# VHH binders against NADH dehydrogenase [ubiquinone] 1 alpha subcomplex subunit 10, mitochondrial (ND-42), part 34

Target 1, 347 residues: NADH dehydrogenase [ubiquinone] 1 alpha subcomplex subunit 10, mitochondrial (ND-42), of Drosophila melanogaster (Fruit fly) (p91929)
Amino acid sequence: TKKYSVFNAIFDKTSKRFDENSKVICVEGPIAAGKSKFAKELAEELDMEYYPAVDLDLIYINSYGYDMRKLDPQLPPSCRSYDVRNFCLDPSHDLAAQFQIRMYMLRYSQYIDALQHVLSTGQGVVLERSPYSDFVFMEAMFRQGYLSRGARSVYNELRQNTIGELLKPHLVIYLDLPVDAVKKQIKARNVDYEVQSKVFSDAYLSDLEQLYKQQYLKDISTHAELLIYDWTAGGETEVVVEDIERIDFNQFEADIHNKKMLDWRFPLEAEWCEARIKYCHEKPDLMNYFNVPRFDVPELVRSADDGKVWRDVWFNAPGMKYRPGYNADMGDEGLLTKTKIGINQGI
Short names: E, the ipSAE of ESMFold2; O, the ipSAE of OpenDDE; V2, 0.75 times the mean of E and O plus 0.25 times the DockQ between their complexes.

## First folded at step 17 (VHH; framework vhh_7mjh_2)

Design p4 (from z6 with S53T G54S; at its last look DockQ between E and O 0.45; V2 from the best seeds 0.00; counts 0 for: pae E 10.0 > 2)
Fold by OpenDDE, look of step 17:
Structure p4 (fold): chain B 347 residues (1-347), chain A 125 residues (1-125)
Amino acid sequence: as target 1 above (347 residues)
Amino acid sequence: EVQLVESGGGLVQPGGSLRLSCAASGFTVSSNYMSWVRQAPGKGLEWIGRIYTSGSTWYNPSLKSLVTISRDNSKNTLYLQMNSLRAEDTATYYCARDYTVEFPHDMGWTYFDSWGQGTTVTVSS
């Protein structure tokens, strides 16, 4: 990725790349609402980049396709993998807090990539969920007793430190399904760990619905446009596209008191450039907000001994000895011509 | 043998400044992540900040005090400069060799394999 320098910015104006389709769209809704299918179709129809829902595979599957979860038998219990399947089957597990925080982190990271894409290419993006709505899951978990007050506090602090660094979406689309319909869809798709899950109770699903509608959508609508559809029987993507096309996203530019689209009001090219630089080159700094050790929440702390074992096992796994592209044992080539020794920080 | 020795603590008045030192032996400071951590009386451990192998630093966003972490490679020593000290900054300060697993491998999980004995800072009028 060509370093976008301030000097290059003089010649490559970010604002010139923007058109009516240079938008950030987030698709939201309850579990099993059909978000993935819809979001993908929407992206295709609008010629936007599609960003699928994040999952822990982004952490556990390395760049060579090795599933790190295979190492669990060699790891202390505190260091073992815990993904959505584990949550569905054992939601009261101590690793549930870490799981939720990781989900937020992944959504946060993905969203930065999406912003980078929009600002660098001018092509709009469609995301399945966003870091903005992630707290809905955290709160629902907390209400059901799956997270401690301490874990909730840590999550909220992380959110507070990070969420403000982002540009809010232009549009949020909420696919609405009643709890009964959600349950029906869960059964219909017949994912084993979901069907067997005690998590997807009426109480939990109702909490999700309530948190989405009464907190998230209410809050986000102050900045983003909002489209809500009854998706109980499904819907047509074309109808949604038509509705989107009717929205004037620029109607708020003249009103300084209106908060809608406020994050995207850049009167100066320099401000666009700054935003582009931020998300293109400063992502590591943005991610550093997650690199704050906490000692006050036991279930979020690993012992040094466990950590050492984990590190030893993790970074000796196939494809993990060196940075991606520098593992000869995995078939990487051209190592001699590569000027930077790609040693993984774990070694 | 890995050893860390903190020094520079003492009594300081509110609004004052203090520079803590951490002399390392048995390993190279510049080749490792290093962190400062503190513990106030009756409270838990609080992470202050880190210096990376690159020389970049990151600090706890919750800190209200002005802190700067630096190192002298020739002396294999880590420093913590603290300015505008408050009573709330009263604590024992520790330096530690820092192992942090960053994204995408983890959520920034950190463990410390080596600690100093600590140096006590008391901020009082």
Scores: ipSAE 0.864, ipTM 0.945, lowest interface PAE 0.6, mean pLDDT 92
Fold by ESMFold2, look of step 17:
Structure p4 (fold): chain B 347 residues (1-347), chain A 125 residues (1-125)
Amino acid sequence: as target 1 above (347 residues)
Amino acid sequence: EVQLVESGGGLVQPGGSLRLSCAASGFTVSSNYMSWVRQAPGKGLEWIGRIYTSGSTWYNPSLKSLVTISRDNSKNTLYLQMNSLRAEDTATYYCARDYTVEFPHDMGWTYFDSWGQGTTVTVSS
């Protein structure tokens, strides 16, 4: 793009260092490990773009700042809001399955945005978790009885249909914290629904640790470089930066049998162009891969009647009747006509 | 109001082909996601596929090789082409306006806010 070419022209004499920093880095670890602070510091030190952990505020807070969760009394039970607070306090709820699938979708969507950024600008990215590790939470929820076998089957089909469209990260950094220290850190953070949580038992946290270490980290390390740090007492971001600077991300480029960085081996300029088009211009098509044919799990299916009630309530909420910028009830000006927003209407 | 009218069903021999139509009124097909679903006698609903506003399509993997969804924007009409029909394809076929909401406001699961009355396809020698 123009943006990428301008960036390269400005930094022509530093092009090698720019290429070294055009990377996707994912920061992983248990809850309360200090991932947010570390990931933000790392992004600053490396001059990379920081992508914070996703949450359902991305769904529930509209363009005008209205919290759509306030609509719950007007909605059928199947259509009501359910976020991390609800999960912590009532994890066996029918909506837990939808919650976990939405978390995967949000991480997937954010990851596309991160790929677009790298491919458009050449600036690297640091993400707090990723779609590749999301299954750890689904499996831990299943082991604890929070998800049905059917819901797990739907999640796995969604993941199978979507995850292959992304480019795996160059580097995964795992901040290792034992379960006892995690529980201590949760208490120290003093977030009321986390402290009161039914979820953060020894069993759940141990399942997360086992799934991370024995499934996710084992699998991703065949493709990405992997750094693991004992973070029980925290650590120094600058030390991690030094370790990253010593990594030769190209060391296996000539080894056709090694899968390290395989997703980033683009021998032809046309392949770079195809990747750029895909993540810069085709995000709606990528998100459409989530539409798999699974209507057999009751807690993941909504009746047409419930859906109609939801649409009528949702799209008559403050700021939702018209496209952003055309809602007089929210103080917008210059409204020549109002267009009722609805399914696939607007713009 | 929104109306969907399926047509083109009927009796067909095994191995035959059939094109179903769905005439829409009260809304614009090209501005909405549209789906085909079917229900065999005594069985649950089976989703066949979707056409997106872009014109891209996505299909139930078990039916992908047998079906094609298209639309004609000038006629505001959705189509389902079915090939190599078998007895197990006997069903009532419905078109539906599909609702799949993107970030940031709702990551809801797909549901169908409007349905046709259906058209019956019978595959029998």
Scores: ipSAE 0.005, ipTM 0.233, lowest interface PAE 10.0, mean pLDDT 81
ESMFold2 (binder alone), look of step 17: mean pLDDT 82; pTM 0.808

Design p5 (from z6 with T110Q; at its last look DockQ between E and O 0.36; V2 from the best seeds 0.00; counts 0 for: pae E 3.1 > 2, grease 25.2 > 24.2)
Fold by OpenDDE, look of step 17:
Structure p5 (fold): chain B 347 residues (1-347), chain A 125 residues (1-125)
Amino acid sequence: as target 1 above (347 residues)
Amino acid sequence: EVQLVESGGGLVQPGGSLRLSCAASGFTVSSNYMSWVRQAPGKGLEWIGRIYSGGSTWYNPSLKSLVTISRDNSKNTLYLQMNSLRAEDTATYYCARDYTVEFPHDMGWQYFDSWGQGTTVTVSS
């Protein structure tokens, strides 16, 4: 990405790239609602960029395709991988807190990328879930006893320090399914760790539904447009597109007391520029909000000894010695022509 | 042998300023992430901030006191400048070598492999 500065903004105005399709759309709903299929189709129909749901593969699979989870036998228990499969099979594990925080972090990161995309290209985006709804999972986990009060506190602090840095979505689409339908869908798609999971109880799924409807959707609707569909029997993407096309997203521009689309009201080009710079060039700073250690939550603290072992194993794995693109042993080329050798911090 | 030695602590009045030092040996400060942490009486450890190997800094957003972390490479020493001190800033302050993995490889874990013995700061009228 070319460096975008205030000086460049004179010639490359962000606002000129925007049209009626320059929107951030988040698709939400319970587990197994069919969000992935719908979101992808929606993005295609609207000619928007699709952002799939995040998962821990983004952490455990490196840029060379090596799955770091293979290293688990060499790692102390506190340092072993823990992903959605692990959560489904062992939700009471101490690493569940870390897992949920990582999910938030990944959603946060993805959302920044999406904002960057919209502001840089003018092309709209469709995301499967968002960092705004992530707390639904955290709270549900907490209610079921899978997270400690301390872990919840850490999560909330992280959210409080980060969520306000983002621009809220223009539109949230909620695919609604009753708990019984969700359970049926889980069985139907027949993912082994989901079918065997004790997590997807009536209580847990009901909590998710309640938290989505009574907290998240209520809150987000103060800023974003909201479309809710009964998706028990599925639905037609075309119908949703028609509904979207009927929405006037600009109707609130003249009302300073209305909070709808407030984050996207940029009367000055300089403000657009600032937003673009923020998400294009300051992402590392935004991500640093996750680098605030808490020492009062034992399950979120790694011992120095375990950490040493982890580092030794992790950064000696295939493709991990150097930054992506600088690992000759993995087939990277042109190393001599590259201006800087990227060394991973673990070495 | 890796060693960290904090100094500069003492009694200071509210509103006062204090600069703490952390002398490192056995490794190069400028080549590592370094953090300051503190522990108030009867409370747990609180992370204050970090200086990266590149020289940039990051601080705890929840920190109410004004702090600045810096280093002198020639002296292999880390510093913590604190201004407008309050009674709540009374604590033992520690410097530590900080191993943080950067995103996207960040596992969400931070650990410090080396600590000093700490230096005590008391803010009282």
Scores: ipSAE 0.794, ipTM 0.910, lowest interface PAE 0.7, mean pLDDT 92
Fold by ESMFold2, look of step 17:
Structure p5 (fold): chain B 347 residues (1-347), chain A 125 residues (1-125)
Amino acid sequence: as target 1 above (347 residues)
Amino acid sequence: EVQLVESGGGLVQPGGSLRLSCAASGFTVSSNYMSWVRQAPGKGLEWIGRIYSGGSTWYNPSLKSLVTISRDNSKNTLYLQMNSLRAEDTATYYCARDYTVEFPHDMGWQYFDSWGQGTTVTVSS
């Protein structure tokens, strides 16, 4: 097996795959702003890979389609599922803190995948939100009393340990919608738990807007190019594409005092290779930076007994006993016909 | 069977130094993430620091200037060097094997999956 080394860098240069469309673009905005439609259209028009908004289905729906949330009656309360529906209907629940940390972890994990894609293929990416803006939701939840001071402290320590390992985006696009328009769009979407929820109050939505504009966008604009659009009546993706085409992403390359695109200024091919190795092969190490031992926040501490019950229930659930493709109880075929190379060599 | 045995504790005067050892068996220290944790009398657990499988270290910011974690792979042994000890450093010190976050299978994290019995350090005039 080929080891990645300094000598391999000479013949497998990451920079040769990098062109004008090798960009990381993050689409931001309030709930119901139309981010999904816009981001997907933008990715298609730019020939980029689209990364949809994360949700906890990524954790709870296994590769065979089994919904792990059905296990809740077998689990201790601390180990039960809690997703966006639960948050909308019961935001003061003890599991809300873990939910928000899990959302950050999912956004972080997805962003690593996106970096891997750009550095491996040269194809740009368009993501719905990012780990860099995730704190906006944590802070809004804290201001509304949904998170304890201790939980906020844990979140901030997690972020401080992890966010610096990523490369900031090249471009952030913010779809701006005033609070009253957001509330109208939530009602028009007519998703039952969103309409029934008290979470999407004027106070919460205003806090999100203020945190986005006065903290996130202000800070990220020193590192990335920033485009802001009034999306109250929607807009045309083609107009945004034309605006993107006018951006000179290299305008400040020679200015060592300007931070724009700084994360993407690699003077040496070895630095490109280190980035590629990091995001292609070291994701488990990056994810383990989330193991920040804090024992002082009761709603974030799981007892050893509860953890044992969770592992026993989870890894004996339908489709979870073996790796994907090897679960005969789920109807997998070809297990008997696979060779040692196909089924008996990996894990 | 996974076993962790701490040693090297004892009585030290303020300003003194100690090196704690953690002998591991049943697994390879250099293939795992390893931590030191302490518990002062009547208080909760406090994480001290971690050494990663690649050899890099990460420390609790409040303790960073006082401690150094190292290992000897030939002896399968983890070390905690403590300097400039204060009375508040009196505690039972444990070594632990870190629980590795396995995304997406891990719905909640547990910090450590194996612990020693601990070694007691007393800092007193």
Scores: ipSAE 0.333, ipTM 0.705, lowest interface PAE 3.1, mean pLDDT 85
ESMFold2 (binder alone), look of step 17: mean pLDDT 79; pTM 0.794

## First folded at step 18 (VHH; framework vhh_7mjh_2)

Design v2 (from p1 with M107L; at its last look DockQ between E and O 0.54; V2 from the best seeds 0.67)
Fold by OpenDDE, look of step 18:
Structure v2 (fold): chain B 347 residues (1-347), chain A 125 residues (1-125)
Amino acid sequence: as target 1 above (347 residues)
Amino acid sequence: EVQLVESGGGLVQPGGSLRLSCAASGFTVSSNYMSWVRQAPGKGLEWIGRIYSGGSTWYNPSLKSLVTISRDNSKNTLYLQMNSLRAEDTATYYCARDYTVEYPHDLGWTYFDSWGQGTTVTVSS
């Protein structure tokens, strides 16, 4: 991917790549709503890039396909893996806070990639969920006692420091299911750790619904277009496409008092360029917002002793000795001419 | 043996500037992530900022004070430049060797395996 520089921007105008489908669409809804299927179909119908829901596999499976969760028996309890399965089975675990923060981080990262894609190619994107709605889960967890006040504070601070760096979606599609229908769908898909989970109580699911409808959708609708569908019995993607096509996303362009599409109102090409550069080249900096140690929240602190053990185990795992592409033991080639750089070690 | 020794603390007037030093031994500062952390009287530890092995820096967004972290590789020393100091900046300042998995391999965990004894900064008129 050619490094998009300010110099290149003179010849490569970002705005010229945009058409009516150069949009960011986020598909939202409760658990087991059928978001994945719908989002994928929608992306296909609109010729957009599809971004599936994030999960902790993105963290635990390294670039060589090794699942780091295999190392759990060698790790102190505080350093063991904790993913959605673990959350479903033991939501009160101390690692639940870190889990939720990681989910936000992953959604944030994915969304940056999506923005990069739109700005670089002009192709629209369809995402399953977004970093904007992630707080719904955090808050629901907190209400159920799965997160401490401290953890919530950390999450909110992270969100406050990061969310403003993004461009809000053009369109949010909410697939609406009542709590009973959600429960039914959870049973129907028959995922063992979900079916057995105490997490998916009426209280939790109701909290999710309330937070989505009364807080997230309300807030995001001030900027994004919003489509809500009763998806209890499913729906037809074609109907949604038709509805999308009826939306005039530019109708408020001249209205300075309307916040709709405000993030996408770039009067100058230079501003488009700046946005493109930001998401193409400054992602590492944006992600550094998540690397702020918090000593005041014990469950988010790793002891030195545990950390040392973790480090020794983690970075001696297959494919973890060096940065991706520099691991001979994993079959990486051309290493004679490459400086081997450790993942966390400077030269 | 890994050792970190902070120095440069003292009494400073509001609006003043101070430069703290952290001399490291037993390891190479430029090959590690290094952080500054402070603890105000009666308060918990607060992370100030980090310098990466590559030389880039990142600071706590919640900080109201102006800080700059740098290093001198030849001296194996870490620095914290503080400007426009306020009373709320009164604290003991620590340097620490920082272990953080860097993006894109970030796991969201940071731990510190080595700390200095700290140097105290008092901002008072």
Scores: ipSAE 0.840, ipTM 0.931, lowest interface PAE 0.6, mean pLDDT 92
Fold by ESMFold2, look of step 18:
Structure v2 (fold): chain B 347 residues (1-347), chain A 125 residues (1-125)
Amino acid sequence: as target 1 above (347 residues)
Amino acid sequence: EVQLVESGGGLVQPGGSLRLSCAASGFTVSSNYMSWVRQAPGKGLEWIGRIYSGGSTWYNPSLKSLVTISRDNSKNTLYLQMNSLRAEDTATYYCARDYTVEYPHDLGWTYFDSWGQGTTVTVSS
């Protein structure tokens, strides 16, 4: 009834869902640092939700399990798939710019999901990297000549339009390995396209390390708590848990110039509610900030002819003809006898 | 065939307002995504905003407080209302039929298959 709904809404305040474990933790580090194992263990120990590293399967594998990369023979070269395997093996390809922007977009999308989780449930989250550190990879790729000056400009504009809409993490944990150890771990992981790759040179890995330490960690530590560990031989997750438990996330209260946790200082319940609404219900609007076209970087602009071919092929692939749940050719039931529930954004 | 004709440009004082029009023929505006784009003298193209076939709008964040896109379906005409104009808004303004595909299906990369001739707006004292 309306009486029960209003009463429940009054007593279902966002702030009461929060406790000491209602935190956003980002695990950072070089490639092959062991972030996945550590982040998963940390999430288990802290009773938090684990968010693994993003990859382009999130774009290419649709809701029905069909791999859209199978469409490549039907697509113009500019519209074909390009994922981390392609980057490792052919980093100078025109599609590398789009690939890196998609990686940022996916990290941004995942981070919104993580914020939604914290704000709706009170359970903390552990993410493997974040949109805040993503620029490290863009800059390293630019320094190696994999991205044009124009592509870098597009990336930076997209980041400028988007990153301010998020809440910075409470804690960043950096797993530190020197370049030699990183190369050793790449070989030990034995992922074929990583082992074969020319990307993981001393220059590239040193650029990543320098950008992480001299730009990202330096900047984020003014807003988040920062823990750094020598992870050359790995480490014990339980030791890190003990260190986290000793952190006073409220130390900013003793110093008016302390900027830590600034994004999470909500003096009014209305501000908590606004944040919850934003990340629970306004994700499409947040993602629309990526929809700001640039016309001056050829590798990031589709011709009208290519775009029409892509749209026709993509939206007629298995499972893509109608909205998810309405594709009878994929086994969905209870569909209308007519095609009026079919959806195509471009036509 | 397909034709787009912009009008309404001219000289405007700083702080003033102006409404541009785009008359379309050969296709239906309300069945398409439509965009406004501008080009300042000596500069590249800058996207202003889009109206979707359903009537919702989305704007370049750098311009969203200054512009409003609307349409009149009975006249098959697109409009761009601009307020609080500044000298930096001096440009040729184009309308375009927009085939951009967006998140979650793509990154919002743009392409246009039809453009108008443009209408020039000059903002100066």
Scores: ipSAE 0.581, ipTM 0.833, lowest interface PAE 1.7, mean pLDDT 86
ESMFold2 (binder alone), look of step 18: mean pLDDT 81; pTM 0.804

Design v3 (from z6 with F103W; at its last look DockQ between E and O 0.60; V2 from the best seeds 0.00; counts 0 for: grease 24.21 > 24.2)
Fold by ESMFold2, look of step 18:
Structure v3 (fold): chain B 347 residues (1-347), chain A 125 residues (1-125)
Amino acid sequence: as target 1 above (347 residues)
Amino acid sequence: EVQLVESGGGLVQPGGSLRLSCAASGFTVSSNYMSWVRQAPGKGLEWIGRIYSGGSTWYNPSLKSLVTISRDNSKNTLYLQMNSLRAEDTATYYCARDYTVEWPHDMGWTYFDSWGQGTTVTVSS
């Protein structure tokens, strides 16, 4: 292996510098903790890509800005929209179960996009929450009676079939607020459906805190580095940056039983290539793991008649008949090259 | 008239293999998504897998190693190959015309607009 040491020294130096930015950071904490401001500032300071919290607007606002929720009067009850506003005001509704599953699906989808970004560009990412912690909300909803045992079973099966396909984060940052501070911040934010909601009770918020700390944070800290901050009065992003700079993300090298960064240990170039292909090119397959239906939980089953009505209404809504850019009803030009949106077209 | 007719069921020993057929008429199998579903005695429906109009397949993860879905477009027929059969695979097996809402739409919904009457598989020593 002639000249091997010289090339290895060059590559080791380049790889070390490249790795310092190539991280997945997840910001966690209760509602109204200030995660958005902190996560944006952190991403800017670290020169990382920011991924905001998901919401159902990602499903309901189409590419032309039309709000698909306006279709509800034309839809059967099982097909109507249900978002965070509905949950806050009517959490015992039959659609709450699918709402929580959709939240997991959206977090999963966003996380794939984040992995694609890191693996294709080398730039790190900062996300507001992740699919790994999503179960905390499902369990809290179950404890409050908002989800049936059957719905919980469906959620857990979907998670078990999907979560293992992702790479765990390098760093989790938990912004800690006591329940009374969370409730105060909810009032201060003054979002009408949050203020009016009975969901954010002491019991619910305490359940979230316990599930986060006693289940999620304990589990993920064996795989990711973990930083916890008292954020009751907010904090300074610069202090957190300094703490991140002190982390040795490679401490696992001294202990073969250490699970830290296990998902990011690629001893072969072929494994790097497989990961890049998976998250850059195979997202439709990854999302297809969610299309494993269950039939035994009535609130999660849509009848064939209801499904046909949904299909007819949804794909004839403003902007939904043709591909984006080819909808004359929305003012688009170039109708000579129009193609209808294909549903059930093969992968 | 849309019709789906399953066949090939019967009695098999544990560890055996069996291929089920689903003859379709009144529509074209290759222009649709198609699924296999089963129901064990006294149990609810369990989804086995799907073949998409383009020919790709997707399976229930709990059954993935045991089953293969295929089709013969010239005969308008869907197949389910089952291997290493166990007593818990005893069920009535149905084929169905499948509609599944895919990403990026409001996914997470599957329904079946047409079903066969089923074919019974019994796995017993």
Scores: ipSAE 0.708, ipTM 0.887, lowest interface PAE 1.3, mean pLDDT 86
Fold by OpenDDE, look of step 18:
Structure v3 (fold): chain B 347 residues (1-347), chain A 125 residues (1-125)
Amino acid sequence: as target 1 above (347 residues)
Amino acid sequence: EVQLVESGGGLVQPGGSLRLSCAASGFTVSSNYMSWVRQAPGKGLEWIGRIYSGGSTWYNPSLKSLVTISRDNSKNTLYLQMNSLRAEDTATYYCARDYTVEWPHDMGWTYFDSWGQGTTVTVSS
């Protein structure tokens, strides 16, 4: 992929790539609402790029397909893996805070990729959930006592430092299900760790619903268009497409007092270019906001002793000795001409 | 043996500037992530910033003070330049060798395996 620069922007105008489908759409809803199926179908119908829900596999499965969770028996408890399954089974675990922060990070990262895609190609995107709604989960966890006040503080700080760097979605679609229906769907999909989980209590699910409706959707609707559907019995994607087509996303372009689509109001081509450069080339910098140690939250601190053990185990795992593409033991080629760079710090 | 020794602390007036040094031995500063951390009286540790092995820097967004982290490879020394100091910048300042796993590999898990003894900065009129 050719590096997009300010110099190239003279010949490659970002705005010329945009059409009526150059939109960011986020599909939201409670657990087991059928978001994945719907979002995928929607993307297909609108000829948009689909971004599935993130999970911790993105962290634990390395680029070579090795599942790092296999190393857990060799790791101190504080360094062991903790994913959605672990959360469902043991939500009060100290690693729950880390888990939620990682989820936000992953959603944040994915969203940057989605923005990059839209700005670089002009093709719209459909995401399952977004970093904007992630706080719903954090807050619900906190309310249920699964996160400490300190952890919540860290999360909020991270969110505050990062969320403003993004362009808000054009459209949020909320698939609405009552708590009873959500429970029913959880049972129906019959995932063992979900069905038996104490996490999906009426209280937790109600908190999710309340936080989604009373905070997230309320807030995001000031910028994004919002479509809400009763999805208890499912729905037809075609109906939603028709509704989307009826929306005039440009209706507020001249209204300086309206915040609708404010993030996407670029009067100058140079501003489009800057946005494109930001998400194409500055993602590492954006992700640095997550590299802030917090000493005041014990469950987010790793001891030196544990860290050393973890490092030794983690970076000696298959495919972890060098950066992706530089591991001969994993079958990487062309290494004679490549400088081997470690994944982490040098000696 | 890994050793870090901070220096340069002292009394400074509000609005003043100070440069702290951290001399490292037993390892190469330029090959590691290095961080500055401070602890104000009666408060917990606060991460200030980091210099990466590649030379780039990242700072705590919550800091109100103006800081710059740099290094001299020839001297194997880390520096913290602080400007426009305020009373709230009064603290003991520590340098530490920083181990951080960054995106995309993780969310920035950090541990510090080596600390200096610290140097105290007092900002007072």
Scores: ipSAE 0.836, ipTM 0.928, lowest interface PAE 0.6, mean pLDDT 92
ESMFold2 (binder alone), look of step 18: mean pLDDT 80; pTM 0.799

